VH-VL binders against Mitochondrial import inner membrane translocase subunit tim50 (timm50). Designs and how they scored, part 2

Target 1, 142 residues: Mitochondrial import inner membrane translocase subunit tim50 (timm50), of Dictyostelium discoideum (Social amoeba) (q55c70r191to332)
Amino acid sequence: PGGKKYTLVIDIDALTEITKTSKYPTLYKRAGLDFFLDHLRKDYEIYLYFNGNIPQNKYEQLQFKIDTNGKYFTGLLYPETGIKERNQFSKKIEMLDRDPSKVIFIDAASPYDHPNVINIGKFKSNSKDKLLIELLPVLESF

## First folded at step 17 (VH-VL; from t04 with heavy chain Y50W, light chain Q89L)

Design u01
Fold by OpenDDE, look of step 17:
Structure u01 (fold): chain C 142 residues (1-142), chain A 121 residues (1-121), chain B 107 residues (1-107)
Amino acid sequence: as target 1 above (142 residues)
Amino acid sequence: EVQLVESGGGLVQPGGSLRLSCAASGFTFSSYNMNWVRQAPGKGLEWVSWISYSGSYTYYADSVKGRFTISRDNAKNSLSLQMNSLRDEDTAVYYCARETIDFDSWGMDVWGQGTTVTVSS
Amino acid sequence: DIQMTQSPSSVSASVGDRVTITCRASQGIYSWLAWYQQKPGKAPKFLIYAASSRQSGVPSRFSGSGSGTDFTLTISSLQPEDFATYYCLQYNRFPYTFGGGTKVEIK
C-alpha cells in the first residue's frame, strides 16, 4: 500500500477535541500531533477516521484543520466507507482493503481488546498528556 | 446580496441529457458546500447531490447515481449538474442550495428560485 | 440509508393554535436535523435546527426539540403566514433524506 510498511487508522477523537456547543467551534489538537504525524508518515499509510458523531459534510473541513497541506493523511474513513468489509475485529478496520495484520488502529475508546488496536483515550483540551510522544517510539519500532 | 440562480431547465425526451447551472453571488462561493434538491410536481423534497467546497468530495442519491454528475467551478462561482439518461421520474423543479459553514448549526440556508426539468416523450 | 418518517402528513388548524410536527429517524442521527418551511411556488425556507436554534428572521413561535431518533417542530401560536408545508431533513449521513412533509392547512 503506497510502499508503506503499515497502515495506520486514527480516530479523530484520539487526536483532537471538537466542541459542538459553540456556533463556531474550535478544533484543538493533541500535543505533538504534527510531530507525531510527520514522523509516522515515513513508514505508515495514515487514515483519519471519523466516528458517527460527526456529520459527513464536515469531514473535509476538519481534515483541513488538522492537515492543511495534505501531508499526513492518505484518506478519510468513516462508518459507511464502502471499500470492503473484512468482518474481523472492528468495523473501523473492516473498511480497509489491507492486510489486517498490517493495520493498526489508534482508538479513542474501544469496547474490546485487540492486538492491532491501541486505545489512547479521547483527547480533552484541558488535559496535559504526552501520549502521542510516548506512542511514537513504539510505532516506530515496528 | 447573497443569491443563487438556477438555469438550464427545459423539456427533454426520455434518455436525453440536460445540464443545469447555478450562479452564485454575494458570498465566497469556494467556502461553501453545495447541494441540488428536486421536487416533483405535487410531491415532497428529494435530495439529489452534494459537493464539498473544494469539489474533492461528491455524493449522490441512489436514484441518480451513474446518471447525474455534480461539479463546480469556484473561479466562476458556478455549480453544475449534468443529467444523462433522463427518466420520466426525473421531472421536477431543481434547486441549488448552499449549506451553512457552522459545525453545530447546519442547514441549507440559501436557495435558488429553481429551474424546471420536464422529461416526457 | 436513514429514513425520516414525518407525521402528521397534514393538519388543519386555526390561527392561535399550537401545532406540533414530528420526525422520526430510522437510526440515531444525534442532533443533525433541520426544519424547513415551503409555500406554494416558492423555494424552501430554512427555519430551525434540531437544538432549537432558529435561523435569522425566524419568529420565536417556532421551536425545535429532540435528539437521537425523535424530533419535534412546534409552532406555539399559529399565524396566518404559517400555513405552509414543513419538512425535516437529516444531514448526519449521506444520502441526505427529507421527511415526507406536513401540510398545515387552515381549518
Scores: ipSAE 0.759, ipTM 0.898, lowest interface PAE 0.7, mean pLDDT 91
Fold by OpenDDE, fold request of step 18:
Structure u01 (fold): chain C 142 residues (1-142), chain A 121 residues (1-121), chain B 107 residues (1-107)
Amino acid sequence: as target 1 above (142 residues)
Amino acid sequence: EVQLVESGGGLVQPGGSLRLSCAASGFTFSSYNMNWVRQAPGKGLEWVSWISYSGSYTYYADSVKGRFTISRDNAKNSLSLQMNSLRDEDTAVYYCARETIDFDSWGMDVWGQGTTVTVSS
Amino acid sequence: DIQMTQSPSSVSASVGDRVTITCRASQGIYSWLAWYQQKPGKAPKFLIYAASSRQSGVPSRFSGSGSGTDFTLTISSLQPEDFATYYCLQYNRFPYTFGGGTKVEIK
């Protein structure tokens, strides 16, 4: 896995809020996102996951807005067309050629319980939470 | 003036190869995702291939996967489509088309005049 | 792949008629759909974004509606210059897929 201990898959909605009411999307980052990603990239192969509500043609642009220098994310993940069980961890894991036991999914809205799935909820720009900062020590302890 | 101009079309035998080019002018080419779309004689539109603004991501229709390769040279404001193992069903007018950058109002807003590819045995 | 079923394949109409074209997606595509107009021997012309946003220069008689799986292009009062073939395009997922087209012909 590229020399990394684990693979981290993060739903973009868990990290950011994207306004869709303007010509150019405005992306708001969850508090501590850069710090969070910068620390985790040392031990984690990090993928940015799109849960299907954004066209694929915008993925790179949005990735760039989060990771301008291309130092955080290894790649992008998204549900395939025709997959009805995209909210199930097993289906999400199939998107990666990795050991499932070493894949952690940070989800914005997880309808399931799984030891490798951490639901931190959708980010809203009007919120001032410390979820990423609080989660970082846990992820670093692995 | 914003403009796309295709070239490279022609007559080729089945199994042959062609390379199409699309020259962009009048806009910042490197900022735009680009497409190839084709239309067989008397038929509808068929999306062929897509390439992101940086060239880092590409997608293809199943009908051309493994045979066609989309590429771009942002320094030269050029889009290309390498077509190998051509088949009769590849006969069509090929258009290059620019995608809008708008997030809430998307479409292929600029098209070339098209270049004709004829595959004939 | 997302299939786009466009109907009707052709319609004969007269100037002043209301024309409705429908596209149905095989799965939800939110509002990621665009409509195109094509005249013989010409490249397609971007007409409308599904959210009813017309491109500059597109007459107000053209309107788009729908979300999810069902989308509609409406020409409220057909004009002579509107006789053409229309296509819907989904861009929610790759591969992009066009509808089969609707040829609007003179009755």
Scores: ipSAE 0.763, ipTM 0.898, lowest interface PAE 0.7, mean pLDDT 91
Fold by OpenDDE, fold request of step 18:
Structure u01 (fold): chain C 142 residues (1-142), chain A 121 residues (1-121), chain B 107 residues (1-107)
Amino acid sequence: as target 1 above (142 residues)
Amino acid sequence: EVQLVESGGGLVQPGGSLRLSCAASGFTFSSYNMNWVRQAPGKGLEWVSWISYSGSYTYYADSVKGRFTISRDNAKNSLSLQMNSLRDEDTAVYYCARETIDFDSWGMDVWGQGTTVTVSS
Amino acid sequence: DIQMTQSPSSVSASVGDRVTITCRASQGIYSWLAWYQQKPGKAPKFLIYAASSRQSGVPSRFSGSGSGTDFTLTISSLQPEDFATYYCLQYNRFPYTFGGGTKVEIK
């Protein structure tokens, strides 16, 4: 199932900031995002998770802005898929039909503890953090 | 001029099939999500189906799920709705509608004139 | 599914009257709502997105307000061409859902 060693679910707010400053949304990428995703796709099935504050009709467009060539993300997840409950990673990890011990969720801003969750906070475009680059060797060591 | 034109409506018996088409012109069709919306005689509007700009994602109302199939041909600027196992309650005017792209004016901003589907024995 | 409860179902008014139409969502939809006008025998016309923007050509007497679960369409001074049926539509989640409609009739 899947063909990759691990499954990675990433909250879009952890990777990007979307602003409504104009008629068209501007999407800012966290530093090192392309490098991060390109390296991880070798061993990970990567899913992009959308929070409930984004309409479903925008998902593909936003995904395209991050992954123009469609080579990074295996699929999309959203609240109705059940991967998160009450803004926390769900214990119903079996819904992904993957080995729960091999599923990692990169979450944003939610202050909770879970063995499958790595919280790197919500990204802001004025940030100079290097969290993705710092996290990459950890994820590659698995 | 931005325009949508539906066709394919007609009279069909219960259990029959019908294929609706929507021809788009005057805009970059492949950039827009598209919808089918229907209206039964003397009733309100009912959303039927949605398809993303690339055609990769589709959604259906529960009332038509498993019976209707939405598709698009971006090269031909065409939207389609294959309707199988038609029921009396499917009788309606069917509209195709373009969905806006921007945040400031989100909605179905362009509609066709509609095509009438009548399911009756 | 998100249910949209629209009220009133009909209203009788005169030219110059203030008309208010309300839509209530069964759950929070942020500002992902649009208003439409439909005249007999015609396709719906997109009027307003949430509380922010009118479509080009839509008179200033039309305004929208609200967020979360409660939304309102207001016609400040009803004109003869405004007698029609109005609908709200939520875009937050699939399935998309329309309100039941409000018919604005001449008194």
Scores: ipSAE 0.791, ipTM 0.911, lowest interface PAE 0.7, mean pLDDT 93
Fold by ESMFold2, fold request of step 18:
Parts: sequence; C-alpha cells; structure tokens
Structure u01 (fold): chain C 142 residues (1-142), chain A 121 residues (1-121), chain B 107 residues (1-107)
Amino acid sequence: as target 1 above (142 residues)
Amino acid sequence: EVQLVESGGGLVQPGGSLRLSCAASGFTFSSYNMNWVRQAPGKGLEWVSWISYSGSYTYYADSVKGRFTISRDNAKNSLSLQMNSLRDEDTAVYYCARETIDFDSWGMDVWGQGTTVTVSS
Amino acid sequence: DIQMTQSPSSVSASVGDRVTITCRASQGIYSWLAWYQQKPGKAPKFLIYAASSRQSGVPSRFSGSGSGTDFTLTISSLQPEDFATYYCLQYNRFPYTFGGGTKVEIK
C-alpha cells in the first residue's frame, strides 16, 4: 500500500466504452465514474488496467481522457505486469509489491469467482446502470 | 505546411557525444507522439526511441538504452536526441517522425529529411 | 522484445506481377502491424496500419492481411513506381521493431 489500506485495480473496459459512431471515435464514461474515482482515491491507491488488445502507445491518451488532471490513478497496469494471467488473479501480483489479500480487482471480462475480484461487466454506453455508485458502500466498508 | 527538420548530425569519434534536434512546424506539436528512426548505410530501418505527446513516457531500443536520451520541448516545438558513448554501429541517417493522433489508427505519417551521424575513429 | 522476421529479402518482378511479402512476429501482436515503403534516397512512406487498413492516398493494389503472428503485404499488379524496399513494423509493445526489409526490383 502506498500509504493507504487497499489497492484497487480497475479494468478500463469496466469504466469506459469507445463508440465508433463518426469519423472521430468517442470515449464514453460509465455513469458516476468521476464521483466513484474521486471518492475512492481518498482511501485507495487506484491502478488502471489495460487489456492486451490495446497497443501500448495509446495508454497515456486513454488515461488522460479518464483522468484529465492526473488525480485518480497511481499507475497503469497491463498483462505483462502479471497481475492477471488468462483472466485470473495472478501470483505475479507482487509486481505491485502489495499484500494480495488487500488488492481488489474490478473486472469487466469473463466471470471469475474470487473474494477479491468484483466483476461488473463491460460498460455499454447506451445503458443507464448505476453499478459504480452501488459499489461504493461495498468498497468503502473495507 | 506540416514539416519536420532534423539538425545536429556530423562526424564524431567513438565514445563521443552528439545532440540531434528536430524542429516541428505547421501542426500542434504537443498533441503528437514522436519517434527517432535510423538507417545505417545500405541497411534497413531501425526504430530508436519514442516519446509521448506530453513527454511523460519514453521508450528506447535495446541497442541504445542507457546511452541515448529522447526529450521534447513543447513550448519550442522541438524534439531532441542526446547520444552519448557513440559507437561505429550508431553510424546512420537519423529521422524524426510524427505519429498520427487518430485513436483507431497508427502510423509515422510525417518524416524529416534525415540528418547523418558518422562515428569514425 | 518482439522480433519481426520478414521474407523474402529481395524479389525481382515484372510490371503487372503479383508480389507477396510476409512478416512473422516472435509472439502475438494482434493486428498492430504497419507497412512502410521506402524509395532510394527518401524517407519511408506510410502504407498500411492495423495489418489491413490502407492509409489515405495509398493505391488499392496494396493490401495487407494477417493477425496474431503472420502477416502479408500484397501488391496485386506491380507498377514501375513500386520499385522500393518494404518494411513491416510491429507497434503493439515497446520497443517497436521493424522487419529486415524486402527489396522489390522491377525487371
């Protein structure tokens, strides 16, 4: 922990969707995203996780669209960092140098049962779900 | 017009240092990731280094890591490559190249004319 | 690092011929591969991104295909201006890596 009790690792697909409805693709934020991240950064260090189907040269651009002021994310993670192997929580979590029992993963991909993994599915911009807001009491109770 | 102009090439002895510059004009330089690419005489292209649009992230080819430093000054629309501990294998034409900014594409779409670095004992 | 093996190193062909150039990545790179053309004495020219998407202004005789580790550039009917060296480049992960190049010589 970088001075906080817990570490949160969030799959970018749980937070955003990129919709190609015009010449200029648009990134849509899941409802309540800014409120969610702003509240949790007080007690969590937060990492943004990129899946392998995003080339590395796009990471800063995507981070900027989500966290324009650089206030939410402690850092960026991706498959080569080893926190997730084949859509499972990985022993390589030590790359974060954290107690694995205090690392919570918010997952968007295939369902995976683990006490520290919360799967909220991929965000679709045409839905009006409140899943991020509904997670706040759970995450704040830790 | 969109333009990149390299400068700073020349003859240098092994172990020496040289600083390359790339002057950008005709576009919003601070919006674009930038590259250095080199080509030794009669050889293929070799990617050298990359710097993100903000300057926050840099990456290097293994052959130059620890010896070369890429940097940018977005206020002056300039890209630089500091080359230290030069070797004969570093002899090449050095190009600076702009990456496209469209989210769903990638390419080094604008290149300079190149500047020649010769490392000779 | 991801190594790119490009083949052949050179080919001689006549105007109108079909030319095929291949690149193989040492590990999966999805579709994050680009193709460049370089004529003697000039900087490289961007042709194809994302394995198969042509850059604006690139003639339709150039096509790319492949994903994962195996990629192909095809020139369906070679023209005199296509005499050049062609390079693939993977951009999935740093460091970016070029293939060794394929020199296309017009008979």
Scores: ipSAE 0.502, ipTM 0.822, lowest interface PAE 1.5, mean pLDDT 84
Fold by ESMFold2, fold request of step 18:
Structure u01 (fold): chain C 142 residues (1-142), chain A 121 residues (1-121), chain B 107 residues (1-107)
Amino acid sequence: as target 1 above (142 residues)
Amino acid sequence: EVQLVESGGGLVQPGGSLRLSCAASGFTFSSYNMNWVRQAPGKGLEWVSWISYSGSYTYYADSVKGRFTISRDNAKNSLSLQMNSLRDEDTAVYYCARETIDFDSWGMDVWGQGTTVTVSS
Amino acid sequence: DIQMTQSPSSVSASVGDRVTITCRASQGIYSWLAWYQQKPGKAPKFLIYAASSRQSGVPSRFSGSGSGTDFTLTISSLQPEDFATYYCLQYNRFPYTFGGGTKVEIK
């Protein structure tokens, strides 16, 4: 495409924690999330990745809680669970129709590292880590 | 009282067009994802289309892609299905249905009475 | 698309019988499967979500189970009002897909 040079695919579990201690679960944002996304959107297409334990009909509700005005995310992605059960630990890069060398994954957990994968761990709502902010210089250097 | 009322069904020749409407009342329409589901005479249920609460996302069954367009007007509490290039196999009762709102549940909990579309040459 | 294979197509049973209906997905859908009941001339009635969770007001004789690709709906003791057609529906991914239906009839 003629726009942004790189694509960022971010696992929702790296950005948020959803607790189910009530009828209406609460979504908690990782520290610095809005600053992180706002700064990266100028140079990146940003996709929000959903793991397979969330049905597709909930995606907009969750996207809205993270990006109320629709300014951060270019789109949403999910695994091809029934087709590639053996590879469920890997993101499905082929779904993007993009040059793989220009796609960067930010993952919450991975038993397999990929050259373009940055693993920052699952967010826990009682944590105030600065991992998103610390990652900005690395991503802005591309 | 929560209600959905479909309208716009009728007899149409192959290749023709119809617009179905679904009027919603008794609930905050703009908070709910919506569906169209159809049932051919003597046959099972077939999901047709879905639109998210904001209208930003739509999905279609393969059998209707490119011919049908789902839309909503949240100001008028109205769901629509524009059906073009109709075929004999589109003959069915068409239902509109509301999805539940709870995060951990899913269901089409409120359905209209259905409107009948007959495509016949 | 995820294909849903529902079995049997029909069941002939008596009041008090235990009835089991199965549904198989062509791909894993975790537990994102719902069950619906439909009587002739009526819109479907929502029974079960997330494979095993009963909707409010659904009698406890209806139970669902399964995950992955194989799912069942069990009616532990049929009542006269349970004679109907039952459909499974996967809602993990679009397009949503219904099973072919199972008609539960009086013997």
Scores: ipSAE 0.521, ipTM 0.828, lowest interface PAE 1.5, mean pLDDT 84

Design u01
Fold by ESMFold2, fold request of step 18:
Structure u01 (fold): chain C 142 residues (1-142), chain A 121 residues (1-121), chain B 107 residues (1-107)
Amino acid sequence: as target 1 above (142 residues)
Amino acid sequence: EVQLVESGGGLVQPGGSLRLSCAASGFTFSSYNMNWVRQAPGKGLEWVSWISYSGSYTYYADSVKGRFTISRDNAKNSLSLQMNSLRDEDTAVYYCARETIDFDSWGMDVWGQGTTVTVSS
Amino acid sequence: DIQMTQSPSSVSASVGDRVTITCRASQGIYSWLAWYQQKPGKAPKFLIYAASSRQSGVPSRFSGSGSGTDFTLTISSLQPEDFATYYCLQYNRFPYTFGGGTKVEIK
């Protein structure tokens, strides 16, 4: 974590859509996802954030579908880690061993104003937006 | 027929070691997360350990962490629990259990009949 | 770790009675709570997942409810085959944790 300037925490719902009720879930990636993550991992540590309504025993299956070769994500986060409490960003993340001012959160939930949170909404699999690619210049300016 | 069969239980002295095995048949073992659950005589259920379908992730109850090691061999349809530094409190029937694969549900739906471990002089 | 407090530890009941068993989690677990039934000398039997969803083949007299920290299993009309010990299990986060169990005994 000491070799990179910033840490990026990305809500899984900003990157993908998964089937809610299927026995064999299908995961759809947001347009430009692989390019986005591969570009940013050079200068960012990247964590995948799981919504609290996903039990921990599903995390490996979902991570594998997004990052099959284990090259994008440094680790996984979830609500109990304290990064985001009551939809507010925490300034102190002692267990993560990072300065909160150097942690950027890409959020899919309801928008709120915080200097370290960028809200791009939940991905819907029938959309063809370029929002991830359009976000790259902003993240490179930090 | 879906089946799990535990083996390897027995008597062991405190501080000793024992390796439990669970043989799986009748299903695609490599698709299922697996659990060990134990029950001391006259006591309730205690979850012991979990291993993901690929074997890449493992978790343990605090009471056994550092002493027990869960592993799987997907080519042989076998689950194992290596138990070191055994204590009197580890005396129990040990069950292996498979986890359902449905995304929107969870359950340990198939259990073995158990193997008994007794830690005593 | 998430602790599960199950009550009562035992209940004496007659065939036809309504039986209610509760579990309380030490922190929020959403609805990721399961119920198991165990008879002496047997492996546990899976009854309910996601707090309220019955596993296939489970009689409708079994119902679960609750979310967050407080959960209930209800047997609406106790049958002879229902005398057993019941356990809740949270599966939201590792380590998984069982409640202490509730023995349902014939009065």
Scores: ipSAE 0.517, ipTM 0.828, lowest interface PAE 1.3, mean pLDDT 84

